# Ledger of designs, part 101: miniprotein binders against a2bj90

Target 1, 235 residues: a2bj90
Amino acid sequence: MSRSARRKTSALNTVLRVVEVFASIQGEGPFTGTYSVFVRLAGCNLRCPFCDTRYAWSLEAGKPLGVEELVEEIARYEPSLVVITGGEPLLQRHPLNSLVEGLESLGLRVQLETNGILPAPARDEQLWRVYHVVSPKDVPVRVPGAKLHPSWVDYARATGRAWFKFLVANEQHVREVAEYVAKLGIPRSRVYIMPLTPEKLDMKELLELHSRIASLAVKWRLNFSPRLHLLVQLP
Short names: E, the ipSAE of ESMFold2; O, the ipSAE of OpenDDE; V2, 0.75 times the mean of E and O plus 0.25 times the DockQ between their complexes.

## First folded at step 10 (miniprotein)

Design jm11 (at its last look DockQ between E and O 0.65; V2 from the best seeds 0.76)
Fold by ESMFold2, look of step 10:
Structure jm11 (fold): chain B 235 residues (1-235), chain A 95 residues (1-95)
Amino acid sequence: as target 1 above (235 residues)
Amino acid sequence: SDEFKKRFEEVVEKMLELIRRYYRTGDKKYLEEALRLAEEAVRLARESGDPELISEALNLLNIALILWYLSTGDPEYLEEADRVLEEAWKIWEEH
């Protein structure tokens, strides 16, 4: 599109509502252990009782930042991975695609975290090329209105760039996840089970929960995701 | 109930396609129509009496209202989005 047309439409497409930007270690999923910059976007379409980032639920929790300014800020950290999270990042899909384009132009690897209610990226989106960790909230602990859009399974099969991560507390939860992913046709190689950590666990309890869930992952032939940042006490 | 579910799914898919067109073009007319379809999905879900369909429809309406707020800046749409999501939880708790 021309420069003048880009100016007329870019005000809404070039500003993100951002809660925080910080460096840490990716503690979950397939990129666990990677030096990362986290970009937490404001706004969520869910109010999960187990959410540990409730401060990001409201769009008003975010400060408006220009996409170009944000790309520059992220680049200064020299990250190995940029993790876009929130709330629900896909609520801000237009400027998010612009952010991804800017990050990709610098050769930065991007991972998005989403609840999967909004559809997977289309081929003509910059988001098509990034990695996605999809955390459905309709199994095993069902959140009202949470329903994984089926396009995420198609996207995962077509691109190999999506994984599905589920919070579980016990074997009944794992059984429910196994039944769910089998029904949807999600290959087990794309599935992670992760400890559902209640508030106020001490380190011993946290380690015991990790051990129990990891053992269940082996038993059910699913991938295990730690919450490594909790174990090493990083944000 | 199967008839309501089929009609509901058709409305939802059309709504999501309009949101996709909005993302691609920036044209608010697609978002305005998506909001109308979200309202229709809520009406259809309520007629079915199915709490899961009602919760799903209210979540979709919440999304449409959030997107409308982002495009207009009118805080009343964000407030309504919050009320709709709270209603979805109340219905779920009664189930």
Scores: ipSAE 0.707, ipTM 0.885, lowest interface PAE 1.5, mean pLDDT 89
Fold by OpenDDE base, look of step 10:
Order: sequence, then C-alpha cells, then structure tokens
Structure jm11 (fold): chain B 235 residues (1-235), chain A 95 residues (1-95)
Amino acid sequence: as target 1 above (235 residues)
Amino acid sequence: SDEFKKRFEEVVEKMLELIRRYYRTGDKKYLEEALRLAEEAVRLARESGDPELISEALNLLNIALILWYLSTGDPEYLEEADRVLEEAWKIWEEH
C-alpha cells in the first residue's frame, strides 16, 4: 500500500458522516424509556417507502465528524445509552468500530440499529460487544433487495445482544412476522412488533394504533415496541 | 438451476466476507475485490432472470459502490450506486 492509501485508510477509521446528534428518550425496542444520545448517521442502502428519516438516505446529508470529537460530544450528555442509527449505520462500519471503542472506554453502553442486510459483527470487531436492534426489511413489507443476513440469528443466539424489530400495521403482518421468525429460528423472546405509523396520524389515531398492535403482540405472544417518543412528543 | 443458485450464494457470501475484512482492516484491496464480486453477482442474477436475485444482487452492488465512495470520495461511485438502486426498484415494480 502507498503512503497515500494508508493515510486515506487512517482517515476512514476516524471520520463519520453524521446527520444529527441529539439527546432524547429511546422510544423503541428493548431499551424503551432509556435516556439516550442518538447518533444518526448518513447514508442508506434502502429507500423504504415507510421511512420516517428519509433525510438521512443521502450520504451528503451528513457532515464529516471525527470519532474523537464525536465521543466528546456524546459524553457531555451523560447518556444512559448511546443509540447509533441513521439510514444504515453499518455502511460506516469501519469508523463505527473506532467510535464504539471510544464510547466503551468511557463505560458508555451502545445500541446499534440496523436493517440486518450487512453481516453481524465478527468476534474481533468492537461492534461485537454492543447491543443490536435489527429491523428486517423483507417482512412484512418487503423492500427491494432486502434480505436478513443469517449471521444475525447466530449472533443473537451466541451473545444475547440482538433483538429483531418488525414494523406492522395489522394482524396479517403479525402472522407473517410469526411465520418468518419461526422459519429462521429466531427466539420469540427477541422479537418486537412495532406500529407502522403513517406520517399524518393525530394523537388519538396514534394511541388507537398502539393499542391495536399491542393487543396483537399479546395475542401472538410477541414483545411490543411503542413509538414512545411520538407518544410523549420528544424527538 | 440449483447449481446456479449455489454459485450465486457462494459469490454473495465471499463478497460479504471481503466486506467484513474491509470493516476490520480498512484495506481497500478487500473492497475492490468485493465490488468485483458484486458485479459478478449481478451478472449471475441477470442470467437467472429471477427478479428477487437481481434485486438482491443490485442491492449488494449498491452497498459496494457506497463503500467505495466512502473510501475514495469519488462522486461517480455515489451516482452509480443511486442508478443501481433505481434499477433494483424498477425491476421489483415490473415483476
């Protein structure tokens, strides 16, 4: 490798394209209610029609931030959890390992959100140590080219640090999720169903939708994820 | 054929393993080879005529191109990634 290639690889390990950094309550999944700093990374390999963060799809929507600077910014919030999200944060997986190393050195807990198309962490990656909420995009609403990589199931079994979150609108979607997780051998205790929320719901409609999907979660013996941030009007 | 599908899966798994090596090392040689294998996966998928395999392969190529853009800063790879993703959607909507 030329000295130029080594300098470019070193820069790649230290810079993330970040859309936003903010403190809020984790509204979703196994850490619902946790005071969290959200790091929304730019870029996504999908164009989900139901995406609520379409502004993060372009890599150009993100500003380049150094890992060290980002660790310092996150630490100032004194978070109970750091949530790495975005479009697809694992597109920036190389510098993410460095970010996780920095955050873990401060004793901070980290959760990643991913669409699960890219492989699960290897044992030698810093990302192996963090929590993962995988949101497959092949079920119940199929996005073109979306397929859950099998290694996420293996990672979940090996570590206990992965959960699977599915967006659902009705009982048919919940059935399809139940069949899918059974087929893949995903433990039901790691499965969350979450309301698929259209952009224009009022608070009454949002509460009704939450109630309906929560009732389906009980009926189908699955965990329920709220959209708690929407219910409490937080970012 | 089952043999074709097996060959496609082998190419995809090899590509994804190279991406894993890139994530751990930052070594562009793994990314270059992953891009080549993604292009091979797309060729194979097109030969099958299976819209699902084509869309999967195109998304893998899109990923490889995005990663290459992130590594190089060359906007042509980002534009190509967007074109590939648009094609994946078009194929999916037509079938």
Scores: ipSAE 0.883, ipTM 0.948, lowest interface PAE 0.5, mean pLDDT 93
ESMFold2 (binder alone), look of step 10: mean pLDDT 85; pTM 0.832

Design jm12 (at its last look DockQ between E and O 0.63; V2 from the best seeds 0.79)
Fold by ESMFold2, look of step 10:
Structure jm12 (fold): chain B 235 residues (1-235), chain A 95 residues (1-95)
Amino acid sequence: as target 1 above (235 residues)
Amino acid sequence: SDEFKKRFEEVVEKMLELFRRYERTGDEKYLEEALRLAEEAVRLARESGDPELISQALNMLNIALLLWYLKTGDPEYLEEADRVLEEAWKIWEEH
């Protein structure tokens, strides 16, 4: 068999379980406003009651897709940013590193979203060179068993490629976040607070909540993240 | 005690290392050992009576079961992984 055929066969054996791929605007965190393609991977090791993507919790929710096929699909959108999210993407770490390799070979910027329970990338992983938004689930609203692995703080300081994002509803939550990040040595410049949006808010209520949390971000000298996609009604 | 908590933390770090070795090599022996350590971690956590340690151990067991599901396709691993998360929430809410 030719070397071309062997390489095609090898690529078909590397798969990710994928729930959806779609284009939109990154509405949260440091890349807010960027034209993005979202890749939602199946499977999560948490069952957060405030999760807005419960349909991705089960590994059964995803279809197996070959990494090369997925790279080609993503590239057709011509994204400015590729956002890998889920569930918890690090459950599929090996094929995820292969996906990142393919995306980087095309010069595409990649951002990963993670709950931070599994360790940060090692220097020899392709994931080492991508951006990460880490959302710990042990503060302010605690989810059982969630514990940020300390390697994420080391990674953020060594690389400058990780930020920490927290859902907050009020000033008590912000105080808890501030205490948490101080204890872990996470610099304020890497911290975002974001509105915890209940279901069924109208646009006026949503804007008022954004204003309240943004004012708290200024008061506590933390970065503010909107939920821009909700404000502009994009997926 | 402090020595017990250090032992528990060492078991958890060993499990995370085994997950990583499995992901790098595909060798099932690392998953087999990770499941054994997950069961040990749950036993130790229950003996402590600490719901924080119990929920951490159950979440680590959940990850091991999910990796086995990904390897085998056997839905019983996925079903057990779900039950483990339900147990973790039950213990958390009762405390």
Scores: ipSAE 0.813, ipTM 0.924, lowest interface PAE 1.0, mean pLDDT 90
Fold by OpenDDE base, look of step 10:
Structure jm12 (fold): chain B 235 residues (1-235), chain A 95 residues (1-95)
Amino acid sequence: as target 1 above (235 residues)
Amino acid sequence: SDEFKKRFEEVVEKMLELFRRYERTGDEKYLEEALRLAEEAVRLARESGDPELISQALNMLNIALLLWYLKTGDPEYLEEADRVLEEAWKIWEEH
């Protein structure tokens, strides 16, 4: 049967697969404590064993939402930041640029979260203007096929709008991160280490883990990212 | 060999540039060529026998297939994307 390439050219720019939209506090990275609307996009090119959002891995887990409707929904929350996350948001880069344009037109700040496998924004993309938290999946816990695209380092140097967040469980992981960022020439001031949290930690264990990793961050002269939302029991 | 690795890296960079062009234009021709290059990257990686290159190439093919699913809504691309990703994991666990 003929692969009738149905020219849905217009629909790609205007529709995102969205798992959820919710308001909370940004618990992680350089914007920790910011009142934020989270837009969790569907689909991921990875299956990280430590992923807290496995329900977002399938593109089918997302509902198709129009960019305009999504901008209006986000704006109703009066957010201090819009966080675009999910599986891998850059799988939907085309409509995502349109979303960013809409949000920026309202004066909203945007942060993207990405695994850094897909290239950094080019200067002509709306995504060039936003903040990025890149979470490499090649260090310290290696995920198959994960490799940080070099353009993220260049983007970080050129714009000052990128940070790199690494999940760590122990001092060996922190060492591996320190060696990796040195090798790639990532400025240490842009590096965050964050606790790798198993799903079944109680609050005491979670606090003890945060304390250990924070102490390692100081020792290794790296920034510390909490998982603040877990500590304060927010989404 | 270093030659296979270099050729693989050139194919991957060209494919990633085609993804960027697709993302800017929505023009299916860039996505068609990107899928072809992802399949070429997988062949080159398999010929190298390097599990790291194979898993990277399979991940790029997964991305191309996911983009085709987003374009077409054809579930066969999603099923193939999942199979490719499972293969990448299997190769990684065996090495």
Scores: ipSAE 0.872, ipTM 0.937, lowest interface PAE 0.5, mean pLDDT 93
ESMFold2 (binder alone), look of step 10: mean pLDDT 83; pTM 0.799

Design jm2 (at its last look DockQ between E and O 0.83; V2 from the best seeds 0.00; counts 0 for: SAP 71.003 > 70)
Fold by ESMFold2, look of step 10:
Structure jm2 (fold): chain B 235 residues (1-235), chain A 88 residues (1-88)
Amino acid sequence: as target 1 above (235 residues)
Amino acid sequence: SDEFKKRFEEVVRKMLELFLEGRYEEALRLAEEAVRLARESGDPELISEALNLLNIALLLWYLKTGDPEYLEEADRVLEEAWKIWEEH
């Protein structure tokens, strides 16, 4: 390879485009309530109309940071969990594997948030050992071209390290999710339904929506995910 | 038709395999082929899926090359996918 091409390939393995790094509480999914450091990676392959982090859509919204520097920054927070999110973090898959290696060497626990369009980790990837919360955009509110890669179901079955989280607004949405996960063979214990929060929702409305969706989760025997950070007004 | 759909699925499988191997230029070539096949099929859902795959391949190639034209093309490809979807 030419000197320039080799250097650029190395940058893909050792540099991440990062929008923000911050401490907060994991507000969603199976690790709700955990003191976490969030690493928001730039770039997304989707333009979901309900996205609340639109500022991360462009890869150019991120600053290039070296993986080693990023590991040091994360470690200073002394997190109980490192949440890698974005955009879509798997767009930066190769340097992300390097980040995971660095975090694991310090004994830090890692969770990835992904829309699941790119394949699940292979057995030889550092990401294989990470916890994953997969949020398909196939159902109930389908985004153009969103298609969950089937390897995520195989990965969840093989490892027990993946959960599937769906935004829902009403019982029809929950029915659609239930049919979808049954068709794919995803066990209910791995499925979370979470409130699809419209813009300009006040606290009373937010609590009422949480109550309604939680009741539906019980009725349909699915796990409920809050959006706890919204309820307690944390980032 | 079913023949285009089967070829499309095989092209996508190979594209993603190349992605995992870090062979991003070859993956981009397959994504372009997937779009061609989808357009020839006339199926709006297949075209929208293919355009999203091309968007991914362009983003990955941008990350490797640093050339902003691929980022700009990725944005245009996503816009087209949304227009087709809104019509559906």
Scores: ipSAE 0.697, ipTM 0.886, lowest interface PAE 1.5, mean pLDDT 89
Fold by OpenDDE base, look of step 10:
Structure jm2 (fold): chain B 235 residues (1-235), chain A 88 residues (1-88)
Amino acid sequence: as target 1 above (235 residues)
Amino acid sequence: SDEFKKRFEEVVRKMLELFLEGRYEEALRLAEEAVRLARESGDPELISEALNLLNIALLLWYLKTGDPEYLEEADRVLEEAWKIWEEH
């Protein structure tokens, strides 16, 4: 391989397309309530009709940012957690491994949000060491071409660092999630159900929906994820 | 046929390995093969899965090349996956 080919491959592993970086509270999943810096990456392989971050779907919505510069920006917030999200962060897997290496070198905890279509981290990836919240898009609301890659189940069993978060609107969705996780052999202790929120709920409707889905979580013996950021009016 | 499904699964497996290696051009070629195989099956679920994988391959190749033609093709492929899903 020529020196030019190695330089092009190195440059590609050091730049992320970033939509936004901001500090807030993690509103969802196992880290709910954690003071976090969110890194929203650009580009998604899906067009979920219920996506709250449609502006991140295009890779062109993101600005190119160097990994080193991004690590410095994140570190200035003194976060208790770094949340890597976006469209689909694992589209930028290679530079994302470099980002994780930089953040871990500072002793920062990292959580990835992913749709689970791309394979779980391999043992030789920096991403292997971080926390993952996988949000399957094949159940209960099917998105075209969405299929959970089986390696996420294996990763969850091997590491204990993965959870599965499902969007649900009603008891039928909760049933489908329960059947799906049983079929895949996902431990119920790693399953979160979260309210599927339409774009235009008022605060009363949002609270009622949270109450209903939380009650279903208890009934079905699943964990509940709030949308805490929506409830407390944070980003 | 069971042989056809095994061939499709093997192509998908190899493609995903190439993604992990950052071998996006070779992964793109295998994604195109996966779509051809899926189309030959006539299974709308396999076609939608293969088209999504092709969309990913195109997005990854765009990220590597900066050629906007791959973005336009990724969007077309994704629209086709949606259309197939809505018709079945």
Scores: ipSAE 0.854, ipTM 0.934, lowest interface PAE 0.6, mean pLDDT 93
ESMFold2 (binder alone), look of step 10: mean pLDDT 85; pTM 0.827

Design jm3 (at its last look DockQ between E and O 0.72; V2 from the best seeds 0.80)
Fold by ESMFold2, look of step 10:
Structure jm3 (fold): chain B 235 residues (1-235), chain A 88 residues (1-88)
Amino acid sequence: as target 1 above (235 residues)
Amino acid sequence: SDEFKKRFEEVVRKMLELYRLGDLEKALRLAEEAVRLARESGDPELISEALNLLNIALLLWYLKTGDPEYLEEADRVLEEAWKIWEEH
């Protein structure tokens, strides 16, 4: 990366607490199959029983990294997509906006993953222009205190850059998701249902669960998300 | 009781606006007020929501100040939210 690009990001003097940066395939949601670099930010405001990234829950799990250095590290992978995830990335909203600015200055496409409790981006934020996959945790498997902020629905309708993804295990869960999204006015085209995978599942069981949830997606006219990285054994 | 719900919703709205603007000290004070209002309501759903917001405000204040007591308090608040959820 050029010295002039480095100077621009260094002038912001902002720091993120980062657990890991790694290359893989986006295995979930609308960008499934894309060669991606994942940036896992530390800290989460939830303790979901089904979380598979518990090591990112504590803010102290993250190493402080400057935005300039992080942009340079990400760029070396030459990703087709940068996925910002965590914990809950919006806990670090201000330096996250700086990171997005740096990545977009290099022409890199960005997706954010969030539980949607903190509000959607405002028009004057760099985050306004990135893609968001919002995973509410108050339906169907309810986590205490999780409540989707209504601004995410408004943001999705205004920009077309947000989708809503729900973990489901059975048809009753899918019914609850369908009722929830109808109540909030979320169009079916923005809704994904995804298999709620237990921690220990052999490949046959994993495929059977995918088949069941995919069939339900067709029946209920919703989008289906695999957990492709599990099927192909990538991180 | 409807008056408590309306006041709670207004406090939460202000708290989240202050979060977005970066006024974390005032956001923390409003999150504490939201918890007091939720407890007065006696509604476990409202209490869990308020405790989650207080947890967020404490985590953000920890990030700003570096004071480990706020991180420890955030953990206790989150544990309380789970306890209430399981009991209701």
Scores: ipSAE 0.769, ipTM 0.912, lowest interface PAE 1.1, mean pLDDT 90
Fold by OpenDDE base, look of step 10:
Order: sequence, then C-alpha cells, then structure tokens
Structure jm3 (fold): chain B 235 residues (1-235), chain A 88 residues (1-88)
Amino acid sequence: as target 1 above (235 residues)
Amino acid sequence: SDEFKKRFEEVVRKMLELYRLGDLEKALRLAEEAVRLARESGDPELISEALNLLNIALLLWYLKTGDPEYLEEADRVLEEAWKIWEEH
C-alpha cells in the first residue's frame, strides 16, 4: 500500500517576509497580559486609515526569513504565546502553515491576527490547530474591499479557537457590531470591542477612551479588549 | 440579476479556495474574472470586493515570482478600489 507522497514543500512554503520579531505583552483580545513573541509579517491587502502598523503594508518592508531560522529565533525568547501578526499574515498562508508546524512541534502556543477576508483554516492545515483573533474591517468602519469570509464563523463554531475583535469609537459603532454579530450568528462571548485610537493620544485621553469603550462593552454585553501595550508603554 | 450575483459569488468562492490550495495561477485568473463580472454589474461594492481579491492574487504572484510588475499592478488595483469606494 503506497504511502501518499509527501508533497514536496516548494521553496515558497519555507520562507516568510518578516518585518520584525520582538518580545512583549499581548495587549489585545483573549490573551491580554500574556508574555508573547510577536512575528510581524509583511504585506497587507488593505490600507486601513486607522492602521498603527502602516510600515508593514508593503511586502518589500519584510526581509525573507527561513521558517526553521524563525522557529529557532522565536524559541530563544521562551514565549508563553507566539503572535503571528503583520499587515495580513494569511497572504503568506503556505509558509505560515510550515511555521506553525515548527512552533507546535516545540509545544509553543500560537495565535494568529487576521483581517478575516481570506478563508479560515481548513482541517488539513496546521493553522487549524492554533488560535485566531479575527478583526473584521467591514464593520463598523468600512474599509474598501473588506468583507468577512463566512468560513471564520464556521471555524469559530467548530473549534472554539476564534474570536472577533472590532475597533469602535462610540456607541453607534458598538450597536453596528452588535447587529452584525447577531446577523452572522457569532456568539457575543466570542466578540471583543476595542478602542479605535487615533494617532498621538496622550495618556489621559487614552484612559478616558478606554473607560468609555469598556462601559459600552458592559452595557452591550460584549467583551472588552484593552490596548494594554499602549497603556503600559510596551511595543 | 440574482443569477449574475450567484455567478459572481461562485467565482469568488472558487478563487479563494484555489488560493487556499496554493493554485495561484488559477486564483489570479478567477480574480480577473471576478473583476470583469463586477465591472459588468456596475455595483461599486462588488467592484471593490473583486479588486481587493485581484490585489491579493497579484501580491501572491509577486511573492511567488519576485516580479515587481505584479507588485506595481497590485498597488494600481488597490488604488482603483479606493477611488471607486470614495466616489460612491
């Protein structure tokens, strides 16, 4: 009985374009406060006006790194979590599956940050096993060409390993999020609202904004994500 | 028409599945077809969605080939998506 030929991973499956690798605290979502290594991948299919990582939009902003080398670099930090972020990490889906395989082989937990436009992982992908924080860009602030792929809702239901994080500035945005998640059948327990922070807020303004959005989260029965890294002045 | 929208949605579904499977050449061709269909509809939302998918397909093709022409085209396509969105 012939063993299924291991598909030769093409050279494309072994190299990532990486902007930066750094250790910090996860400031956002369900893993807030976790000591994490961040891997910021290059390239994004969006140009969100509120993006705080615009330097990662170009694929050319990233250096090519081998998956094996990157796994070794990450492992040296002894992280409690590996956060794969960037522009849009799923642009590099194939080598990212190889990265996840390497990291999981070391017993490292992995979280992906994604805009949710590209399909959720299928069962045959290494990405199926990791945690995902999906940040839709169609609600409440509509970004051109942004549409949440429906497979993320199905993935969240099937695995319990996905959460949805929405940027909000006011109660109207929170209402729109509540209506959107109800329409899609996303459980409120999987929904985070996070402050939409303009560039150059002072610490007082940042705290006031956090307080206001947190109060709205309680009122609307949604989870609150801080921007903890901004509050504690970490990367 | 409802038939047109269903055809567009089916092309988009196939494009994204081919992307997921790593068939970047067919994904590009289907993204181009999605843009063609969207333009025929005249719906700015469909056009913006299709252009974003084409942008993705071109970025992936650049990652595969290293040919900067695909990156330049990806940028042009994204700029067009923004322009269409701002005008409507």
Scores: ipSAE 0.886, ipTM 0.952, lowest interface PAE 0.5, mean pLDDT 94
ESMFold2 (binder alone), look of step 10: mean pLDDT 83; pTM 0.810

Design jm4 (at its last look DockQ between E and O 0.66; V2 from the best seeds 0.00; counts 0 for: pae E 3.3 > 1.5)
Fold by OpenDDE base, look of step 10:
Structure jm4 (fold): chain B 235 residues (1-235), chain A 95 residues (1-95)
Amino acid sequence: as target 1 above (235 residues)
Amino acid sequence: SDEFKKRFEEVVRKMLELFRRYERTGDKKYLEEALRLAEEAVRLARESGDPELISEALNLLNIALLLWYLKTGDPEYLEEADRVMEEAWKIWEEH
């Protein structure tokens, strides 16, 4: 490799394709209600028909941002949590490890959102240290090519820093989730069910859906994730 | 066959390990080998005729192509990734 190719490769390792950076409340999962900066990365390996962030599917939807610049931008918000989301953040795992290192050096807590198709962090990755919310796309609504990598179950057991969030519309979906997590040996205490929300619900319908799914969570002894940001009209 | 499935799973395992090595090192040689293994996984999956294995393999090829785009900036890898995903959906909708 030429010195130029090595410089380009090193520069690519410190650059993320970012769609947006914004401050809001974490609306979902174990950190619901936390004042958070969201970093939405570009590119996804899936085309989920229920995806609320289809604009992030293309890697071209993201602007290249340096890790150092992004750390400085995030730090200005004084977040209680940094949420790395997007399409699939782990497509950008190399620069993402550098981002996590930078954020952790400032004492910032980090949560990753992932579809769980790519392997869980190894012990030598900076990503090993952060929190993960894994959203499998193989159950209950199956997306083509989606399969949870088994290392996420091992990571969850080894670290206590992973949770599994499933989109559900009805009791059949909750049953399928319960069977799936039992089969994989995922502890129920790490399982969240969340309402699968159609794009055009009014606030009344959204609340009724939340109520139904929350009642199912209690019935099935699973954790409930709201979509709190939708309920309080935040981004 | 059980032997076929084991061979496919071993190819997938090796490919995902190469992605991890690529992610740690930035060395394109791991990504080159991962792409070859993804293509082999697709070939194997097609030989099985199992739509689930085909869709899994195509998604892994899609990931390899997306990683190549991120490495090179060559839009041909994005175009190929999109074609691979369209095929994965088509196969899934036909079964």
Scores: ipSAE 0.856, ipTM 0.929, lowest interface PAE 0.5, mean pLDDT 93
Fold by ESMFold2, look of step 10:
Structure jm4 (fold): chain B 235 residues (1-235), chain A 95 residues (1-95)
Amino acid sequence: as target 1 above (235 residues)
Amino acid sequence: SDEFKKRFEEVVRKMLELFRRYERTGDKKYLEEALRLAEEAVRLARESGDPELISEALNLLNIALLLWYLKTGDPEYLEEADRVMEEAWKIWEEH
């Protein structure tokens, strides 16, 4: 192969299917309130009934973008955090590792959001050093075929860079989450419960739900995650 | 059912290791074997008659098909992944 053809082949191996890139506030989990750039990758291996980003389910929803171009676009926002989300970002794991490498070379902090069905990063992956918010979909509302890969618990324990986030609507859900995390050995300091918000909830109802779930978090000694972007009406 | 469950778990464990190898190397030989094991996992789960095992197996097959589509660009694999996900959802709703 010519030198130019070889470079073209390498560029094809570093392409991500991207639905959208935008700046906002991280509204959920341990980095709530952080000025962030969100990179929504196309494709998901689940069809959760409560998904609020159904437009990212199909791999065809994303446009192919080169990793270098994407790094440059992200950097222009000057984010405090880059949130890689989707769909399920780990479907595009190889070019995702390349993106992480590029972002970290610029000193940018990265957080990944995943449903945890595919394994946690290996020590030799760029994703090993990234923060992860893992949202298992087999508790309390079980999604067909969802099963958390056990390596995420090992990863969280080994690195301290993973947290587990669960959507809950009531105390029965919280009880189920508590039993689940205890069985898997997930320390409660790594567990967030977050309001399961139905569609078309007005602001008063949304705040009341937040208050109720936050009270349950205190009662059960779990961390609470708001949906801050909903409360402040940001994307 | 315990015999099928044990065999099913062994197949799933191997398949997830193959996914990891594929993701580390980009070598599609690991993905080809993972697809074969995913089909075996579905067959074992159906023989067990356990709807939970069937749903898990179909999700793993769906992942393997999506990864194959990403590697090859063959749209038939994306279409099959969609059909597999629909079946998994229907089974879950019934049970």
Scores: ipSAE 0.389, ipTM 0.738, lowest interface PAE 3.3, mean pLDDT 87
ESMFold2 (binder alone), look of step 10: mean pLDDT 83; pTM 0.791

